# VHH binders against E3 ubiquitin-protein ligase UPL5 (UPL5), part 14

Target 1, 342 residues: E3 ubiquitin-protein ligase UPL5 (UPL5), of Arabidopsis thaliana (Mouse-ear cress) (q9su29r532to873)
Amino acid sequence: SPEALHGGLFMEFKNEEATGPGVLREWFYLVCQEIFNPKNTLFLRSADDFRRFSPNPASKVDPLHPDFFEFTGRVIALALMHKVQVGVLFDRVFFLQLAGLKISLEDIKDTDRIMYNSCKQILEMDPEFFDSNAGLGLTFVLETEELGKRDTIELCPDGKLKAVNSKNRKQYVDLLIERRFATPILEQVKQFSRGFTDMLSHSVPPRSFFKRLYLEDLDGMLRGGENPISIDDWKAHTEYNGFKETDRQIDWFWKILKKMTEEEQRSILFFWTSNKFVPVEGFRGLSSKLYIYRLYEANDRLPLSHTCFYRLCIPRYPTITLMEQRLRLIAQDHVSSSFGKW
Short names: E, the ipSAE of ESMFold2; O, the ipSAE of OpenDDE; V2, 0.75 times the mean of E and O plus 0.25 times the DockQ between their complexes.

## First folded at step 2 (VHH)

Design a3b (from a3 with S57D K106E; framework vhh_ozoralizumab_d1; at its last look DockQ between E and O 0.01; V2 from the best seeds 0.00; counts 0 for: pae E 22.2 > 2, placed apart)
Fold by ESMFold2, look of step 2:
Structure a3b (fold): chain B 342 residues (1-342), chain A 121 residues (1-121)
Amino acid sequence: as target 1 above (342 residues)
Amino acid sequence: EVQLVESGGGLVQPGGSLRLSCAASGFTFSSYWMYWVRQAPGKGLEWVSEINSGGSDTKYPDSVKGRFTISRDNAKNTLYLQMNSLRPEDTAVYYCARDRYSPFGESFDYRGQGTLVTVSS
């Protein structure tokens, strides 16, 4: 429980004065792993980057959640002050809220690709076409499904009666993003920020601290280095469709990956899943198994992927040389999107 | 339209007490964190209190801690500031404010004219 964690943390810090900095670093890491453990319902992993965390809106059902988030803010501030890398990354949206920055459409591209694409389409549609189609029937509402319940939230007063059109669609998208991503965790962000500033000073708001950073800077401060990729672990968490595990193409695939550099391996992982980094617990920390699907098209086609489903689609390549050539082309591109013809 | 209307200010002697009120309308009051801020004559803006949306958590700077108490009544859409043991340096125009989403990072959205508190002998 969070109360038990708080008590244990204070006791361990008291004893650290006598034992040395290595014990302090170990206990910070352990405490953060427990706080950010998804089973404790305080934080959720980001859908598109399993290393990253954001506050869980449902944590409000626990009446002690303000204390938990304040405590977490203190722990993170102390870790930064002691230069302890705790192995935790923040979701971009959460980081922006800590910085007091507006969440733009481009900021949600990797957090919620479906909403990003829908909003981008709404904003880029020809104004005459959009208006002549009654704004696609949109009104100023956000439709949600929380805990199995479907809800309709008005984005402004009488939003159910306010039609979206080409003149107000930017306002609609801005309100939609705010209501979807910022509002549900506002209290958790405030409590985290209070605990964070309590360790620095009351005169330094957390927005000032986080505004001075890029997300990459914070990532370096909190996570540090990168874990090497285990090809054996990768293979153990991969299933096949259209191939047998014993097919020569599957044997070739893993042999090619094993001889690639870590940079190349991360590029393939990113093409496959949109994750450049493996979770600290290995491939079992991903949201699902990975899949290799057979393409029944030309046997020399470049690989395709459906990163939302962790699917890599390859043809039955006739030679290991051709497979290696195609995979190295993918690795050289350093691209987050699918590569190939759709 | 969002409205915040402050009242309860006035002239008081050092050591006296006042209670400020803020009537809120035009938004879902119970969903917002609320603040009191003040501006002394010829000075900048100073934060003096904070309360979360449910009213269970309050915060104060050292300059007023122990003397000021923020509270809210979500059923009446009203924010309060009880000010005790007033000092001459508490003389200011007091504003209530809600959280503001802003690209500029400001946390205070104050809209009223404020209410003047004057502490003098």
Scores: ipSAE 0.000, ipTM 0.139, lowest interface PAE 22.2, mean pLDDT 76
Fold by OpenDDE, look of step 2:
Structure a3b (fold): chain B 342 residues (1-342), chain A 121 residues (1-121)
Amino acid sequence: as target 1 above (342 residues)
Amino acid sequence: EVQLVESGGGLVQPGGSLRLSCAASGFTFSSYWMYWVRQAPGKGLEWVSEINSGGSDTKYPDSVKGRFTISRDNAKNTLYLQMNSLRPEDTAVYYCARDRYSPFGESFDYRGQGTLVTVSS
């Protein structure tokens, strides 16, 4: 039951002996990666920013897709509740819809420049000129062309018979924008919102949550900081067991990490903590400090991690070259984290 | 019964300062993240500050960053908002709000009656 989920969520991977918060974090990330994979056609990349996602209007063709949107709503809510940055960015229109806010002309400026310019011209044209030209022959309809099929959609009752003029052109533009950008994803938004709300107490509607935020705030919650990972901040929030801070292996570790690409660093972080992203406030925003433990096994063994405890276990490598090789291997290949193996 | 009572609002000139207080009762104040939110006339609820349970971590939106400071006294069960360099756009009813999902909360389950802040010449 939704209520039961408020008491805590426990996740288990099939065929893995791993449980706990680390598993949960990893689950969130992996599930979101799958949900928002464009190949699955539930969501599309935003036209103005390919990093952002919007519901696919065509998803309603599959009768099972509504359930997926509800599920997605639940997952996102849970991720937020657990402060897990899953690395997902929402499209502005999608966000506005979730917040129950009206989509303005300015909101679509970068999404559809042609429509934006057309609407802007309609609104800014001299009223007398506009009216003398019969409102450019416009009526309250939206013409669509999909896969070579042309369709005419009335924006209001008897819209085909309602001429656009200087007095009603604002209404025309508002209705046009709503029909073009909001209406096509209305059902998906509703389903998402339903799922999202199920994870919250009924006293606060999900729209209230989104209304309290700017899009950038939501970005920070879901993706974390947009700035590069600070190695110094990372180091400042790391403790050592079995190593001294002054040990050459520790020095090597941070030097190697600093030399890595952002993507490699994130891979190491994920291997270490099951977090792909760092909170906006930095490493202090994580649930705990990070730990590097000495692994008392063969000195050429790969590092292992206990993500539930933010513990990275590293052998006492004899050379920096060997350490770098092993760490880069981890960064390239998502080597299975050890959950609960002591 | 959970209670949040805001005070300190009033009329202030642009560039002026106000300090809001929120008295909390009916729950373990020190265990909850707290928020200040505001609602301007005709506008929706806006988040303006966040503070963790211990008071060591604070967050602000860009709209108030550098001007507003949230703090708390857990011994007195009181939340504060120091507002400096006030602008007309800061005019709103300000609410103290409790985080719903402590320690993980991003939403509010309780909110006070609010205190009106008017910034006008």
Scores: ipSAE 0.018, ipTM 0.272, lowest interface PAE 6.9, mean pLDDT 87
ESMFold2 (binder alone), look of step 2: mean pLDDT 83; pTM 0.838

Design c13b (from c13 with L59Y L108Y; framework vhh_brivekimig_d4; at its last look DockQ between E and O 0.01; V2 from the best seeds 0.00; counts 0 for: pae E 20.9 > 2, framework grips, placed apart)
Fold by OpenDDE, look of step 2:
Structure c13b (fold): chain B 342 residues (1-342), chain A 123 residues (1-123)
Amino acid sequence: as target 1 above (342 residues)
Amino acid sequence: EVQLVESGGGVVQPGGSLRLSCAASGFTFSDYAMSWVRQAPGKGPEWVSSISGSGGDTYYADSVKGRFTISRDNSKNTLYLQMNSLRPEDTALYYCARETVYDESGYYTFDYSSQGTLVTVSS
């Protein structure tokens, strides 16, 4: 039950011995990666920002699509509640819809430049000129072409018979934008919101939650910081067990991380903590400090992690070269970072 | 002057055996732990095995464990590596290295190494 989920969520991966908060974080990330995979056609990349996602209007063809969006709402809500940065960015229009806010002309400027310019001209044209030209022959309809089929959608009752003029052109543009950008994903938004609400206390409606945020705030909550990972900040929030800070292996470790690409660094972080991204606040925003433990096994063994405790176990490698090889091997492994022994 | 001279490398077929030797001079051999390190073409150095000064403790990389045996004869100032069940992936230049005395952290580093002996495992 939704109420039961509110009390805490425990996740267990099949065929894995690991349980706990680390597993949960990993689950959130992996599930979101699948949900927002364009190949699954639930969500599309935004036209104005390829990094952002919007519900696919065509997803309605799948009879299970309502369940998927409700599920997505639940997952996102839970991720937020658990302060897990899943690395997802929402489209502006999608966000506005979730917040129950009206989509303005400016909101679609980069999404559909042609429509933006057309609407802008309609609104800014001299009223006398506009009216003398019969409102450019416009009526309260939206013409759509999908899969070679042209359709005319009335924006209001008897819209086909309602001429646009200088007095009602604002209303025309508002209705046009709503019909073009909001209406197609209305059901998905509703389903998402329903799922989202199920995870929240009944006292806080989803719209209220999103209305209290700017899009950038939500970005920070779901994606984390936009800046590159600070190795110095990372180091400052790391403690050692079985190693001294002055040990050569520790020095090597951080030197190697500094040489890594951002993607490699994130992979190491994910392996270490089941977090792919760092909070906006930096490493201080994590639930705990990070720990490097000495692994008292063969000196060439791969590192191990206990993500639930933010614990990375590394052998006493005899050379920096060996350490680098092992760490890079981990960084290349995009598979489940959790609790396997190699 | 500290000198380490290795011998025993060569070409062997998979499944074959080789014994490497390293003759040490210029220092008290029994006071130092010794190691074998190898470097395959196009790869970085890889630690293979270590042995304490007294010979009482031995350590092996997982890749060679059960196949290789490190030993030493302090009376002859010689380090050995018996390599059995050799595999193509064992192909490398093998180095004898002297470990430094315990650093502050209790770990060994290498301060001297040999020129290397080539081991080639091929059909």
Scores: ipSAE 0.013, ipTM 0.306, lowest interface PAE 8.6, mean pLDDT 85
Fold by ESMFold2, look of step 2:
Structure c13b (fold): chain B 342 residues (1-342), chain A 123 residues (1-123)
Amino acid sequence: as target 1 above (342 residues)
Amino acid sequence: EVQLVESGGGVVQPGGSLRLSCAASGFTFSDYAMSWVRQAPGKGPEWVSSISGSGGDTYYADSVKGRFTISRDNSKNTLYLQMNSLRPEDTALYYCARETVYDESGYYTFDYSSQGTLVTVSS
């Protein structure tokens, strides 16, 4: 099934030479070991997660750095296409940059914990107290140091003159994060993406590829992971109330769930049942069957659940797009629950 | 080959009625759920109603519920839409579609194989 789902991408791969799988895997392992070797200064380990790598901003001093990053992009794309696990993990910021997504404060937690804590304090400080202290004297600038040279970088036009206050502190933090973590590696990300694109067919742009993944998905592809939840088994253990099995909403539901990432699927399962993982014997190991109930409220409401009865209640959504949007919202709400946050 | 041919459109006064037909050929009609879709001038498509392959389940957009009735006659390979209590807002090009999903990301779930018939509701 995994091979069928990716068949179009893999079958359009160009210029592959036939070799034995063991020789190919050894080549990828050796090449990646050299590329990500810290002594070569192309990549750095993340300070707060030593397993993960990100481009070294200082690699720009090597005139050949564009070629090295382009080559690395080709190697990673080729490894993904041949399903070779090379034992490399990417830093979250680097992954988000490849996906073309904005970097949030929570995304830098494992990249730079000191800046994370400082920015969190700025955002959570009492608004009246913050404003009465002139925003701690902050303006829209970032100080940097490179080769003993200090620079002050304005985060916006006239940033040196723009005071931070309780109304604009979110904007300040967003710009600070972008300029500190995203901007310094933009050229390396561009070159990596160019090399990555060369190995893919014209129908899958690099940002589209990474944007469809969670970081955990990429980790599984490059390092390995558990088998996914069986959607067929899930469906076989689900009954309906207020819907017929032949209703198009039911067909849409399972198609959407099949497209979701494994983390999203586990979040839906948890929302539905309070179980995040399926027993080793499959869904038959749960204490009862699962149920989808029709909610007779407005046809745009969010789903709700009665987890003690394994019941998911959804309205008769008028479009597959609305159903998908609502299901993704509950998946994100559950993983970002306010309970368990500090 | 596969054809969906609709008929029954025209101009009616507010409060009037029309009955649309969609004759199907070139495929096993009873195996497919069918839908009516409408598109008002300058606007995007709007799903109106759907019916299961057997005809046992029917579904309606809230804007037409209680006024429109979808039905099918599988012995005649024909889909129907009875439209009562018509309003000026019902003015649109109406077409029937066979529900299909292609192995391509992001495509619409409706098969727009019919050309459409214009329904105009005006005073």
Scores: ipSAE 0.000, ipTM 0.102, lowest interface PAE 20.9, mean pLDDT 74
ESMFold2 (binder alone), look of step 2: mean pLDDT 81; pTM 0.800

## First folded at step 4 (VHH)

Design t10 (from t1 with G100V S105D P106S; framework vhh_8emy_2)
Fold by ESMFold2-Fast, scan of step 4:
Structure t10 (fold): chain B 342 residues (1-342), chain A 123 residues (1-123)
Amino acid sequence: as target 1 above (342 residues)
Amino acid sequence: QVQLQESGGGLVQPGSSLRLSCAASGFTFSDYAMHWVRQAPGKGPEWVSSISGSGGSTNYATSVKGRFSISRDNPSKTLYLQMNSLRPEDSAVYYCAKEVLRYFDSTGYFDYRGQGTQVTVSS
């Protein structure tokens, strides 16, 4: 039935006529809410930024996927032409492919932190040490495993026989990133670009449009800026272990968060969940509830987190002043990105 | 509430260097790409350079590439433009901007720019 709904939306678009601005704006909102619904097969929400979407490689199994992506490209082009902010953000990788630009290591940092860290280690390791350890046994292959099915993809001819060393590791990383992130969605990008171009009366290819922008510029056009985090919504989706909701420390926690700047609040969210942003629908869109766990050791300790489980661990701080000091320390960008996270 | 204040312009001879600064307030500076645009008398605005929110990516107009360097200091909420090997054609009022000119906007648009800083390159 989801497929039937998507078919219905596609037909509605074909029958849509330009009307008053209010009706058009509402139509874009509703259509984009359905297209970018992470419960359908078209787009995936980015792991580290739930506001952002990229094409789902698995969408290829749907024979209608070219029509859906072409339709989406038309919708986005039309929204941009009418300066309608649709509330949808693109993943950095998707944006770069639309611009016809090469995906670099820094571009995947928020998309896949595990791969980012592994590739960073490969590139930053001392050359002599790297070579003396046979490039960590790496060859020019990408190993994949989807639902228990294993596959080995060669990144270049005879890649299985080509060892990674200090002189070719940059090429290895570049090819690995291309094959992992660019190649799997190439067809979807092509169809989106086709739809986008069809809406442009000037015959300007999408690459010309997107090449002139940074991702943040496109964000402004599509979303119109970031909304403040709702602390009340955050609290409503948080549960406790080792604390009662009525405990003075819990009251202090939420009061401190409400007094923090938006930047500090986003740093706390990142420390807690490894995500700086919440879905468009708010905290209800997260895959799990958030949890505050009590630590029973060292009542002046810095908070800890288990980000995979949305778990923040704090001791029973004796004063609001001490809690605020500890929370502000982890709210600093450098600290929140690496310190005390499991 | 959003405020941008440019400074560092002046009258210099060809071949000289200048460093422009832009102090930003009223928004989370590190979340936004920042841009330098210039406007000479009788001409429309010309994009000069851009820098991503993190400072990890920079871009330059062909006319200034290799001569100008954009940078930012997020803790101090300040944007910079280092201008080397200045030429008479670089003479313009320089503005920092939070939003670049939109592709479909024929009039050009600058989101929350200050009064600008005048750069004059003349012998």
Scores: ipSAE 0.000, ipTM 0.157, lowest interface PAE 21.0, mean pLDDT 77

Design t14 (framework vhh_etentamig_d1)
Fold by ESMFold2-Fast, scan of step 4:
Structure t14 (fold): chain B 342 residues (1-342), chain A 124 residues (1-124)
Amino acid sequence: as target 1 above (342 residues)
Amino acid sequence: EVQLLESGGGLVQPGGSLRLSCAASGFTFSDYAMSWVRQAPGKGPEWVSGISGSGGSTYYADSVKGRFTISRDNSKNTLYLQMNSLRAEDTAVYYCAKDEGLRYFSPTGYFDYRGQGTLVTVSS
């Protein structure tokens, strides 16, 4: 439940601080899976991009929702400070509100195309034509439809009595967008920002932090870049223990990885590091070098990984064919998610 | 006070290349996204390109994608725009701007024009 989730996550967070950074990445992954789980009422997936999340307006039904959003803000701040990928992306509206920025008409183009087109027509219509048609009968209200019932929300005091005209239509559109997209999650944004601020030492206020970023910069920090993985960059940031860089097995490893599909490469990266995406600046952005360690066990065994230390452990495979078979097996999603990690 | 000084403009033939520079002072350069904005004769301003504070993310207007490259050197507080395959329609005064908005989702976002710009003329 939300109460159990809050209690458990809060205790794990305190324990993680006491334990230190060794298991930090796996903890963030698990915590964020629980926070952003649709079965919990905290966040909703964006309709047009299921990778992105926004606060659920209905979360306010739970009296503990302020604590949950504050906790989430702390988790995200801590992840950013430690350069840990949490595997979630924020929608535009949530990001803009965290930055303290006004949501513009262009910002909702991909969120609500019908509303975008309607507002654009209102703003672009000839002033004399608009006014001669009494502002198309529009007043300063937002009409909502819930379960077949139509409700009216006033955008300003006495908005039902205030006609839209060519002189105030920009204000009308601004208020309409704000009420439709920003206002419903205002409390959740406030609580998240409070938690975020509490974790950041007095270095940067949250609005200043988010205002300096493009959404794609935040995407890169939280999930990593979506550009194809550079195998040369990966190799350049990898060191060896029990192997020499010139060993035939190391040459085979990089050749196999280079021939893999992008999906398989990301699965290997996830098995090795618990990150599916490379930081936007490349492998130099990871908190540590990557390591390939030799296993002195059976020469045919599956690879193992120590994700906390970016350590991939493989035996001295006798053939490239066997190595490729073993690497492709751990590149399968269901195998790479749990098998051989410690 | 924020000061931005553009340079590198000039006359160039269609298909040619030109590199613009912008020297920034009066703020912590690496903390802010930067943009290039241009204004052609008799037209309104057009956002051209943006770069994040770290330099890790870059964005381009559709009219310049594949031809222009934005970059920055935070150690020198300098922003660059490498312009290749220049066309007559690229003729404009180019302004360096401290970007306080989101370019991907707000293409008309706020810009702080502190310099006089640098003129780029593409003519045969």
Scores: ipSAE 0.000, ipTM 0.091, lowest interface PAE 23.1, mean pLDDT 76

Design t15 (framework vhh_8emy_2)
Fold by ESMFold2-Fast, scan of step 4:
Structure t15 (fold): chain B 342 residues (1-342), chain A 121 residues (1-121)
Amino acid sequence: as target 1 above (342 residues)
Amino acid sequence: QVQLQESGGGLVQPGSSLRLSCAASGFTFSDYAMHWVRQAPGKGPEWVSSISGSGGSTNYATSVKGRFSISRDNPSKTLYLQMNSLRPEDSAVYYCAKEGLRYFGSYFDYRGQGTQVTVSS
């Protein structure tokens, strides 16, 4: 646990009296930047959108985590009451649980594309073919993996013995999604909701409040409108290996990115980092610098990436036209989600 | 009902070309990646090529890269494999496969009945 979260910061917040709107706004922004800092283990950045946060299931290792989440709920409620934009956004799963809504398959499409596609196939398969293949050997279990060890969690009593078939596959998918995304953060959501409710004037229940909103409405309240990616900020946080910053290929790279549409730029960012969006504070909020590594292979090959290290690997392309063709190809959703990533 | 029907195989001499087709039905064709997988007598299945649902991305096994070309026509729900410069080692039954249940460890799903390709003098 970071020491800053266990004492002074929380005490200062509880006792602070703001003398003006600017002082209040700055204080909320700074407190939220500390609470939602992924280095302190309370919240994780969403895999598909670095601006968004969800409770960290691992936070439960700290016996004080209920107090931290209750405090966070109070802070967010107070910011909303004072119409202060705190500079953080909520993950869709977290938002839906605050609204008391069930997480559907469509809600995880961008969060886990492989799971989404596989579960969609299970639901769309012809009933006769699904049943004639004994539900493809599936049973009511969730397989989990941590550090190479796989465990099995039963989704229902005797789930290891309950076969999936055409009549129960919707229930299977629903339980699988609930157990994987909702259940691991259930306690954190409850404590946040408690703090949120205690702070709101006129006892507005959190579910009632969040149910009236689309996620995008809440985004506006918490951070304001979305901004385009700053290519200059992206370049300022990028380093090179096997290229010099002054190389013509590097100049071409940044020129191509500036010419791309916002969606294409987000796809390139996703290929490079596994994230479509930058943190609210910009590229400085990333856990590492970005790197462009030179490949010494064929000068016409597609880019590769190692997303854990924020590495984009490209050959020394002979022309700007070829580089642009290769970058636009990896900017396509199907390519950027699976091809060339480590 | 998910169905895949391959066609276009035959007996050809080394250096010849063939175009295989796969007619798909029973699912939203454009939503899924499609694959060609081959199996020679006495050998296990070998992945040959893949194409994304939109057709924008393609991949090839090293053994066929530069000789084979995968394509699809989403309106007609048809997958193609253009095979050029055929070699005796390309002799196999060629199967059309839909993207599998990757989250559950299955990469290919609903293989068709296959089409025999024989390359010999």
Scores: ipSAE 0.234, ipTM 0.557, lowest interface PAE 3.4, mean pLDDT 80

Design t16 (framework vhh_8emy_2)
Fold by ESMFold2-Fast, scan of step 4:
Structure t16 (fold): chain B 342 residues (1-342), chain A 122 residues (1-122)
Amino acid sequence: as target 1 above (342 residues)
Amino acid sequence: QVQLQESGGGLVQPGSSLRLSCAASGFTFSDYAMHWVRQAPGKGPEWVSSISGSGGSTNYATSVKGRFSISRDNPSKTLYLQMNSLRPEDSAVYYCAKEGLRYFPSGYFDYRGQGTQVTVSS
């Protein structure tokens, strides 16, 4: 349980004070793996990057969750002070809240691409068209779905009765983002920050440590050695529909992928899953198997993906050269593959 | 349930025309605005065009205005995009999208089809 885990972590932390640096590094790694385990109620793994974590709003069900988040803040602060790379990364939204910064629309692009695209469309629609369609039937509410039940949260007083229109849609989007991403984890962020600051107060200026960093700087401190993607591990966790594993096109696919640069491989992974990186555990840490689906269309078309289902859709390409051309084309595409498809 | 099936894409030379179709099912087609959205390699998703439920009003992205024409046939539950004077910059997967009555976790548009690939290259 969280209580048992928290008690065990405190015992191990005390024991580290008497042990050598090698044992200290292993302790931080193991502690962080337990804290940031998705089966633990404290943190959720980010959908767009499986190395990244944000606080779980549902952690509030445990009245001891503030102590757990304060402890986590202390652990991360200690790891940073000792130059220990613990292999966990923070979600951009969580990072911004730790820095005390407002979350903008651009900031949620990687955290929730579906919501980003929806909000962008709301803001970019022609004002006359938007208003002639009654603001798409939108009102100042956030709709959530938890455990199969839908809940409606008002973004402002009488929000259920306030229609979104071309004059107020920017305010609507701002309030929607705040309520969706900032408000649900305010307490967790506050307690984490308290533990973090208490550990670093004599080592850093009174200003928030996080305000002085870009997310990429923090990533470098926390990530650890970045390892190349294991193509064999990727293949071992991939299944096929419309192809047999022994098909020449499947053999070509893995050969092409293995010959690609690391940047190209990460672009293919991103197109396929909306994630550029795999969990520290490898592909077994993903929530689902990956799938290569056959498209029964022209044999020269570009690949397609359904990222919610980890599906890469390709036709039965007649040559390895054509397949390579098509795969390299999508590998140049750093655009969100999560847009537009269920 | 809601289902959208796009078709009509292909490989064409610059200056060519293509007509995309989207067959809709599972909802009262004439009650909803419909949209075309595209995603090009190396770019973010881009809204292309919209049409009201009655077909009485249309709107277009600046990049396609005057070249593309959106239309619908409510009796056959089909949405169309007539694309003229195609440019290499129009190369993308084109998706048919339905307007939702409320904000969903998946966004307020329903994207159900596989999209249709348009490649403009000489």
Scores: ipSAE 0.000, ipTM 0.123, lowest interface PAE 22.3, mean pLDDT 77

